# VHH binders against Protein HEAT-INDUCED TAS1 TARGET 1 (HTT1): the designs that were tried, part 24

Target 1, 277 residues: Protein HEAT-INDUCED TAS1 TARGET 1 (HTT1), of Arabidopsis thaliana (Mouse-ear cress) (q8lfw5)
Amino acid sequence: MESLLECFAITDGKCHPDCLKANNEQEDYDACQSAALVAVSLISSARVIFKIDSKYTEYSPQYLVDNVGKEEVEGEMDQPSCQYTVGNLLSYLVENVWTKKEVRQREMDQQRREFTVKDCFEFAFKKGLPRNGHWAHVGCIFPVPPFACQIPRVPMKGEVIEAANVSEALKLGMQQPAAARLHLFSPEFDLVGEGIYDGPSGNETRYVGLRDVLMVEAEKIKGETVFTVQICYKKKTSFVKVSTRSMILPLNGDDESQVTEPACLLVDFCIPRFSIN
Key: E = the ipSAE of ESMFold2; O = the ipSAE of OpenDDE; V2 = 0.75 times the mean of E and O plus 0.25 times the DockQ between their complexes.

## First folded at step 13 (VHH)

Design s05 (from r03 with A96T; framework vhh_vobarilizumab_d1; at its last look DockQ between E and O 0.80; V2 from the best seeds 0.72)
Fold by ESMFold2, look of step 13:
Structure s05 (fold): chain B 277 residues (1-277), chain A 118 residues (1-118)
Amino acid sequence: as target 1 above (277 residues)
Amino acid sequence: EVQLVESGGGLVQPGGSLRLSCAASGFTFSDYRMAWYRQAPGKGRELVAGIYTGGSTTYADSVKGRFTISRDNAKNTLYLQMNSLRPEDTAVYYCTAFRYTPGWEDYWGQGTLVTVSS
């Protein structure tokens, strides 16, 4: 089995030019890719922080994109094409990676389900994750190879720990970065610069949506907690200070029935907590 | 050389108080979030109190209202004031410093023993 993994390494993680071009032309924001990237970053970080991995190890976000929310097919491993062999790898690569493929098929397959960072953690604890080098190349193109269930995965044991409020989020983020989701409003977010993002401010505000972020630091400013988050927005990674005050958010400007409870700009705090023994 | 040196531990009666100190050297103290962790025999390490670089604090539920974490960046020193001590607080207390980078940086002291008994 190591020789087949060595074959993946020979490609040096490079995708077929047509696949690379198609991926570079994806939508600016893909919720599944965003959740998967944040999840593997936090898993890699937590595993080295708690000395489960001896060095920082990258795991495959594409494996999460390909597999979260999908059911296993009973008996599939008995099929000849599902065996983890050099021949089956080469056949898959020739048919799906090294020859031209219609981009529309790949895009339709990738839109099957939306999932969150929490879903990714739960999947990882249930199924494990392959190292990035072992899945990265074949994960360049959808569909999932028939032999994917036999590609080695690092088993992972643990649980998702969530925080319901800022006070609990501060506990979660003390020894490791935490995941969260940020309500984005335009143009306010684009104009923050080095200041504090305070959310919507007027008639020209447009709700962009939720974005996955990493909470990496906290401070008190005028008696209020301000989180520093890492966010990738418009393909640019940056650090932004975010207010934690409760407010009425105009998430749906025409639906007045949904503007009855205060909310924070940052929601859905969670971390992966690995079992230690 | 990075060092975190705890002091102030000892034997104390239930209901008593102790103040732990942690002298830090070998790194830029103000860049690191600091925390106290403790470990009782047969248990894993648990967070007692933490303080972020910007001064935000957090506490374990079991110590809220009894313990106070503070830092003095001018003296490169972290403190833990422990009041109303209980036998359940008996543990080795560790001073810790963390800085988030992709490689994560952490430093741990050797610990100071706190024993709370009659």
Scores: ipSAE 0.610, ipTM 0.847, lowest interface PAE 1.5, mean pLDDT 79
Fold by OpenDDE, look of step 13:
Structure s05 (fold): chain B 277 residues (1-277), chain A 118 residues (1-118)
Amino acid sequence: as target 1 above (277 residues)
Amino acid sequence: EVQLVESGGGLVQPGGSLRLSCAASGFTFSDYRMAWYRQAPGKGRELVAGIYTGGSTTYADSVKGRFTISRDNAKNTLYLQMNSLRPEDTAVYYCTAFRYTPGWEDYWGQGTLVTVSS
């Protein structure tokens, strides 16, 4: 017999039309959404690699978006509103589906939270992850109902392994895909096509920011290591070859006057490492 | 049927050399990254060397400069040239194939024993 929660699962992340509309109006996933998407993909892959799962499982990126960086509330499970009942569900719908007040608040809260793929991994190891079908779609703007705490999560045990450089990243990425962050410059990234993205090329270049990516392959081209990364940019997923030879001068924080040491276009390599035993 | 068959293992003296081969069949070899792992008695399986589909290579620190991984896609064969072998290199060496689709699939050989002893 299917659990009650499974019966009320959000099939394929389908939400209220207003939620879908809002999501569709968003031109790009934000940093948190991007990080979460990358994280769940890597987690799923890693679980297969370590024979925890028999096949790739879609875990919920929105769960991470909704929960990473939030303070834990003790005793939440003891609250009547946390109970999964038809009554609570109806209350949630009445209060949140037909009003936009809470939606706005959620958007504001989401924009204020910043977390990385690493944070997502650590959170997943702590709390587990629900399946994507059991949680809202990525980009959902509706508040999470209190009874969502009852939604089953797959427990995960592991640690985050980081690579400090390209050489280490190559090792790290051998047995599983790895996360990285890519410095995006426009229009160079937009124009790269099947070529090799090598960062800024002139005075007209604009820095877009860091984007979380999946490192999926590596090759040697003319003695240079080139990574193939999977990126979701403007809600389009693509594979891009990225130069590791090209160096940029990152700016420190909000002070444009502080230049750090030259860095690769790809930085912050990490993987979720699951226990085999 | 997917098969990975290792060969070239055996007994060798310290300082000697061996060349391992892994013959692959039953899948598109060129689409897979390949690697050599080894497992010594009482130890866990560890990565020795890996080669990506595009030819980039990585090595364990313990074998760097001594071992060389290579692949021949035309022959569906993976190689491991092992030079300057040491007793600590004694292990069963396994050939493995990996692919990201998304998701992950892997295949493993049965292994070949390498014994380095005086």
Scores: ipSAE 0.784, ipTM 0.912, lowest interface PAE 0.7, mean pLDDT 88
ESMFold2 (binder alone), look of step 13: mean pLDDT 85; pTM 0.854

Design s06 (from r03 with T53S; framework vhh_vobarilizumab_d1; at its last look DockQ between E and O 0.88; V2 from the best seeds 0.77)
Fold by ESMFold2, look of step 13:
Structure s06 (fold): chain B 277 residues (1-277), chain A 118 residues (1-118)
Amino acid sequence: as target 1 above (277 residues)
Amino acid sequence: EVQLVESGGGLVQPGGSLRLSCAASGFTFSDYRMAWYRQAPGKGRELVAGIYSGGSTTYADSVKGRFTISRDNAKNTLYLQMNSLRPEDTAVYYCAAFRYTPGWEDYWGQGTLVTVSS
């Protein structure tokens, strides 16, 4: 198995040109990819913080994108073509990399199930995660190879811990970063700059949706808690200060999960808690 | 060299008060979030109170309303005012400092014993 992992290094870690082309044709936002990126970042951080990993170790977000929400068929992993062998690797590379097959992004998008950061944590605790160098170059945007289940995974045992409100989120985020989702409004978010994002501010506001964020710091301004979050928006990663005041959010109204009760711009707070011996 | 040195622990009767201090050196104190943790005999270490670098605070439910965390950035000192002490508060109390970075930074003190008994 080690020699097959060294074969991934022979590809030099670069995606196939058709993979790069298909990736560039993706929409500006992909909820599944965003959730996977946040989840592996928090897993890597927590594992170092709680001394499970001796150094910061990157795990594969692509493994999560490829596998979360998919039903596993009993016995399929025992097929000869599903074995992690040099021959099967070469066949996969020839079919998907060396022949420069066009990636059918649209069909893959229709097959993907939407999932959250919480879903990613639960999957990781159940199935473990491969290290980024072992998976990312095989599972970029290519079709998942039949032998993918044979790639070594780091076992991860733990649970998801959630917070219902800002006060509890402060507790969750003291010793490790926490995940949350941020309600985005246009143009307010685009105009925030280095100020405090405090959501909708007038008749011209439009609800963009929820975005996954990392909660990294908190401060008290005029008696209110303001979180600093790391967010990737319009392909740019930035740090933004976010108000935590309760408000009635003018959501689009096309989703029954919307509420008319006071809500915060930041919701769905969670962290991974690993089982510590 | 980073140092966190706790002081102010001791023996106190139920209903009494103590003030813990943690003197910090070797890092830029105002950039770090600070916290008090405690560990009672036979139990795991738990968060008692925390204060973020920008002043936001959090408390364990068991101490809320009785304990107050504060910091003095000019003196590089973290405090915990403990009022209305109960036997269940008996523990070793640890000062901790944290900073968000890739790979995190955490520093811990050696602890100070608080005993609450008649």
Scores: ipSAE 0.638, ipTM 0.863, lowest interface PAE 1.4, mean pLDDT 79
Fold by OpenDDE, look of step 13:
Structure s06 (fold): chain B 277 residues (1-277), chain A 118 residues (1-118)
Amino acid sequence: as target 1 above (277 residues)
Amino acid sequence: EVQLVESGGGLVQPGGSLRLSCAASGFTFSDYRMAWYRQAPGKGRELVAGIYSGGSTTYADSVKGRFTISRDNAKNTLYLQMNSLRPEDTAVYYCAAFRYTPGWEDYWGQGTLVTVSS
């Protein structure tokens, strides 16, 4: 086990060059990856705030991507394949590194369950998180080796606190960063620059989807609360000011006929709250 | 050295007013969100009011309409105007500073006692 961890530490969780290449060819992180990235950041921050960790620790977002939403298999750790042995390692390498598998993308797609930042928090509280250096990089396309179950996880105890509106979010975000989801419209988001993102502005607008973000600051501009959010979009991290006054009408699914209530551009505020003794 | 020094606490009658001040030093005050917390005897520390670096404010429901948080960045000072004080407002009030960089920094004052009693 120590040797395994040492190896991961040396490689800093870097995968085979082909895996990295494939990841680099992706224009953007998917929803799960984005959620996981936000989740681990908030978890790390919260742990510092509550003096659990002495410093900001990088936990593995890919671990969440790999495991959130999967069914728990009892006795997994007792399986011979779960043991870290030279034999198992070689098998893994032969099957996944040295042998070209054409169906890898399909298998990965089938295993991808959509999850939210909230799901990530809940999972982390249940299973703990490994350090980022002890797991594969975010966006890894290689299967997780069975013996990865032996990788140590930092246990976490806490709960998810949610805010129903901007006012509540302000409270939640005071002592720690909060997660939110941002309705992205193009090209308005792409063109916002140093301005305030206020959603769709014309007929040429396209709805991109919801993106998980970190609420990191808030200000009042002309009586309006404006949040500064940290967002990873197209694999670039940036800070964007977002209007809370602008309202949109979310369309539920494929049925354009179901008009929901107007919603803020930022929705689904939540934080991980760790148990304090 | 980072310092947060609260002042303005004391004894006041119900319905009275106090103004707390927190003098900050040793860090860039304007970059931090500031907050007042309080801890009553036998209770946990709770948020009273907060003000983000950009000026947005939030209040505990119990103090809404009665308390006002403000900041003077030029003076590196945080204020809490407390009006219509109630016995249940009796607590040690703490000034706190927070910043996300990524990572988190927090600083706390030593507190000032506010006693509301007839």
Scores: ipSAE 0.820, ipTM 0.933, lowest interface PAE 0.6, mean pLDDT 89
ESMFold2 (binder alone), look of step 13: mean pLDDT 85; pTM 0.853

## First folded at step 14 (VHH)

Design t01 (from s01 with G103D; framework vhh_vobarilizumab_d1; at its last look DockQ between E and O 0.84; V2 from the best seeds 0.76)
Fold by OpenDDE, look of step 14:
Structure t01 (fold): chain B 277 residues (1-277), chain A 118 residues (1-118)
Amino acid sequence: as target 1 above (277 residues)
Amino acid sequence: EVQLVESGGGLVQPGGSLRLSCAASGFTFSDYRMAWYRQAPGKGRELVAGIYTGGSTTYADSVRGRFTISRDNAKNTLYLQMNSLRPEDTAVYYCAAFRYTPDWEDYWGQGTLVTVSS
């Protein structure tokens, strides 16, 4: 059955002929896509580290994007539409490929729940992950066929470990890559180049939002811990040095009266830890 | 062949000092973050100290202020200066190397025994 599914499963990360076009029309990955990308990378790395896998495996970030935050339907796999049949495949093609664009657009406009890298890890530990080649590439906005639930997933068992501060993050990231979230400000981030990103610098700065990053390295510069992070921003992957000394005041919505605690530019450090037993 | 060889372990009295060394070979030492781990009898392996490629260091809370990790890239050697040793520091100490490329590589030494006893 697995071999059959592989033969008919999504290959090369394409679930629709227009997937690439749709992806190319996007200027940037959203927060969920970014989180998913980071999550699958760290999961793969961690599995190698713990000798679960012999080599790095590309798991499907799109699978996470499509499923994290959604309510589980009991017995979903037992539904006739969830069976992998030629009939169901044809139905999917008729409905999503051969129908008018207007019909497809309605499906594309489905709002996704926001989730974090942590959510991705937890979901993966619960449901497992398919390989990237068996699921659409990241950025696909077309509906997933119901029978996609039959696509093989690699089971995973583990837990999420979090760090509360920079010191703990240094420990956390020692023997495996760690995830973080970075407060992005424009144009400061765009202009940082090979320098150290230290957040907003003036009144003309714009807050872009939190982006998920990989903590790659750490160094001491003038007594300050500086992290090198890997980030995908505007579909460009880059390495950026980030200050841990710079503090920002998160604005809680419209209520300026809420005193928020200063926060580092990097927050929400976490790793996936797999169970060896 | 990749090798990490620890040395410097032994018996020491409480309050004493030891300096551990880890000689690395078979890989580009400067490209790897290095760390010392330890495993006491009946306990799991735990991080003692780590040093990133950029020189940033981290320590377990239990050894902070007493232990110092350092590296000499020219000699392909990692060090752990251990001062004010305590009986609870008794363990096998392991040298480890890690690299992100984005594949992850890790190497481990065979360990050296440190015994702190009166």
Scores: ipSAE 0.823, ipTM 0.932, lowest interface PAE 0.5, mean pLDDT 89
Fold by ESMFold2, look of step 14:
Structure t01 (fold): chain B 277 residues (1-277), chain A 118 residues (1-118)
Amino acid sequence: as target 1 above (277 residues)
Amino acid sequence: EVQLVESGGGLVQPGGSLRLSCAASGFTFSDYRMAWYRQAPGKGRELVAGIYTGGSTTYADSVRGRFTISRDNAKNTLYLQMNSLRPEDTAVYYCAAFRYTPDWEDYWGQGTLVTVSS
């Protein structure tokens, strides 16, 4: 089936037009896509850094988007439509890729899940991941093919390692990039330029939400640690210096008069640690 | 050719001090974060201390307050000042250099033995 998958990729090369239109009309941020992209980037990096992969290997973020958070249906893999056969592949292509269907119906058939980079790592350690070429072309539209469980996946063993504070985050990020989530405030983040992002600055601040980032470097400025993170925001990838100072964050505009616990702009530091064999 | 050469290891009594040095060549030293790792007999390598390009440092819990990592970018040299040494600090100490790139660069030295005994 590897040869058939290669022919599929070569012949089609592109997603169904309705899938492309729906994706192009999507809002500029999708939390599931963001988490999946960061997770596969870190998995690919860690696997080459620790010499599990001999060279940088791209894994499928779309497989994560399609599958994380979904429960396995008992007995599903024994159904005729779930078998990885040429006939089932062609039937899937006819029904979902080569013919037009109402996008609304396909979206109702596929549940959207909320998940984090940590959830993606845990899923990868449980289920493995296909290489990007094997899944990206098949999983382009929202109805996941019934035979997807038979598509080859690279097995992975490991655990998620988290950091509770800045000192531990510095340890996690020494030998590999680390994932984190950044509290974004508008307009402050858009205006940071070459400086240090310090979060909210006053009553004109609006909370945008959490964004997945890669922690890639650290500096000590006047006794304070400042992380450099790589972030994709509004379809632009950039490097931003972020304060690690604990502060009161106005996360809910309607109730921000309430006292809240101090928090940092960067939270949820984690890395994948693969098992040593 | 990239080289990392450790020196300063040896025998020392418990409670004593040593200063390890790592001379680096073959790359732009200031662009790399640097670290000391150690490997005791029968164990894997573990991080002892690290220093990022901008000077932020991190330490293993077992050495915090006793060891100090520093770097001299003018001399292309990494240091580890080791005070209040204990028998459990006995290990081969390795210098490492890392840089974030799409390929992620790492370089390692051959190590210097530190023995804390008697």
Scores: ipSAE 0.652, ipTM 0.860, lowest interface PAE 1.3, mean pLDDT 78
ESMFold2 (binder alone), look of step 14: mean pLDDT 86; pTM 0.862

Design t02 (from s01 with G103E; framework vhh_vobarilizumab_d1; at its last look DockQ between E and O 0.68; V2 from the best seeds 0.72)
Fold by ESMFold2, look of step 14:
Structure t02 (fold): chain B 277 residues (1-277), chain A 118 residues (1-118)
Amino acid sequence: as target 1 above (277 residues)
Amino acid sequence: EVQLVESGGGLVQPGGSLRLSCAASGFTFSDYRMAWYRQAPGKGRELVAGIYTGGSTTYADSVRGRFTISRDNAKNTLYLQMNSLRPEDTAVYYCAAFRYTPEWEDYWGQGTLVTVSS
């Protein structure tokens, strides 16, 4: 349990107090931080499972939050301001974290960007990831530091494997946990308890949005596959059984929403597959 | 001491059948998802079939409709019924057990050879 709670906790590392204050004032869910936390958990797990790491190694989710979706600026790693030095770190901190304005800009940029667990895997395979702690001292800060290219990173090679349906998702989750996203509806999700979450049930249903989850087990109930997922919702981490039945999902919240194609409550199943040769 | 012991491998003609068994000991069998993997010469190990703790199953596309995985929790035994065997099914077949924990647990058997040849 404790490892699972640690995997879903947001990290502020050793950030400036104003950065900590801004993070604490965020709503209970930040999609970018959630995707990064799930991605790092799965990367750490897969690397131990497939004997690439000799022990469970924590990688930095904040590095993903700070860098996914950004273009590398070529040739700048040779400039003095791009070197990973105490002087450059202090200059960066003075320019970007000592003022309230810098914290607000960073908070605003962070809340606008959205990326998925798949995006995080692709980034990690292209750029590698630093260990947690190497980036945590710097990585809660926007904009990306000029010396980011010099921060030590563990190189990673592999590909993202996705599943389009329940049958393929069962394959993905056999030897390792898998990522997915869950469509949440209120009040149904809040009321599920020990039962099976079956999504929207009436006119008073409200769409909450997508949440990143960890698929950890499956069972067959009355002829249907039910996944057990780990989810952090309203600052509580729990295990929930989720129906895999296709259904019409009222995602718009509009009174006269048009019918859409049937969809499942769980979507976007994926795992990282590392190269072994 | 954890053990997974496969049996039932052998030589069979194309179109024939075999039933593999995997006897498990040293752990609580019902807490683990179980799987059969295979490795042909010069190839990597690939999933053949899997069964989760609650009975959900999955199959490689190449064996779907021909192979059936099952488990007997009372006997701590995993099975693979292999029908309509083809030469490309020739491989060493491994029994595996997995459990999601903070540290992930996996156990593997030593394998049993299946040869499909005339």
Scores: ipSAE 0.642, ipTM 0.857, lowest interface PAE 1.3, mean pLDDT 78
Fold by OpenDDE, look of step 14:
Structure t02 (fold): chain B 277 residues (1-277), chain A 118 residues (1-118)
Amino acid sequence: as target 1 above (277 residues)
Amino acid sequence: EVQLVESGGGLVQPGGSLRLSCAASGFTFSDYRMAWYRQAPGKGRELVAGIYTGGSTTYADSVRGRFTISRDNAKNTLYLQMNSLRPEDTAVYYCAAFRYTPEWEDYWGQGTLVTVSS
């Protein structure tokens, strides 16, 4: 069965002839894609650190994008349409490859779910993860075939550990890479260069949103803890130094009068903790 | 061959001080964040102190203000100054090295025993 799946499964990041084109048309990965990328990276790293794996493994972020937040269907794998057959494969091709673009566009315009790195970890611990080579590359917007549920997944057992503040984050990120979310403001982030990103600086600033990042290093600069984070923004991976002293006032919804408590630029620190027994 | 060799452990009375050293070899010491962990009998291994490559430090709450972690990159050596030692500090202390490449590497020493007793 696995050998058959290897022959016909989504391999080498190709799930559709137009996957690359579709991905290239995107200016940036959305929040879910970013979260998934961060999640699979941290999972792989953690598994190596805990000696579960002997080497880094590329797991599929697209699998997370496709499945996290969706309702589970009991017995899904037992459904005829979910069986890996030549017939089902052909049906998928007819419906998604050979069908007119208008029909495909309808599927592509489906509402995207919102999830975090934490959600990704929890999902992975529940369902496992397939290798990236066995699932579409990140950025694919074409529907997943029903029989994709037959793709082998690596089972995982663990829990999510969270840090409430910078101090705890420093501890959390010592032994393994840690996830965080970064409040992005433009053009400040774009202009930071080799400097320290410290958030909005004036009335011309625009809030981009929260983006998931990897906390990779920390240093003290003038008494302040500064994190170096790895971020993928506009499909470019970069390292940015981020201030932990700068505070922002998050706004709730469209009501500018509703202000929450001041928050750091970096929030929601977490790691995957794997069970070793 | 990568090696981390701890030294400086021993028996000390409550309120006393010890200075642990960890000599590193076989890798570029300055590229690694370093940490001290400890494991008491019947307990799990826990972080005591860590120092990032950028010099930022972190401490377990139980040792904050009493312990100081430092590094000398020129000597490829990690230190842990332990002051005001308590019986509950009794443990095997391990030196550890970690690096993001983006693949993670970790190395561990064999440990040195610290016993705090009257």
Scores: ipSAE 0.830, ipTM 0.938, lowest interface PAE 0.5, mean pLDDT 89
ESMFold2 (binder alone), look of step 14: mean pLDDT 86; pTM 0.856

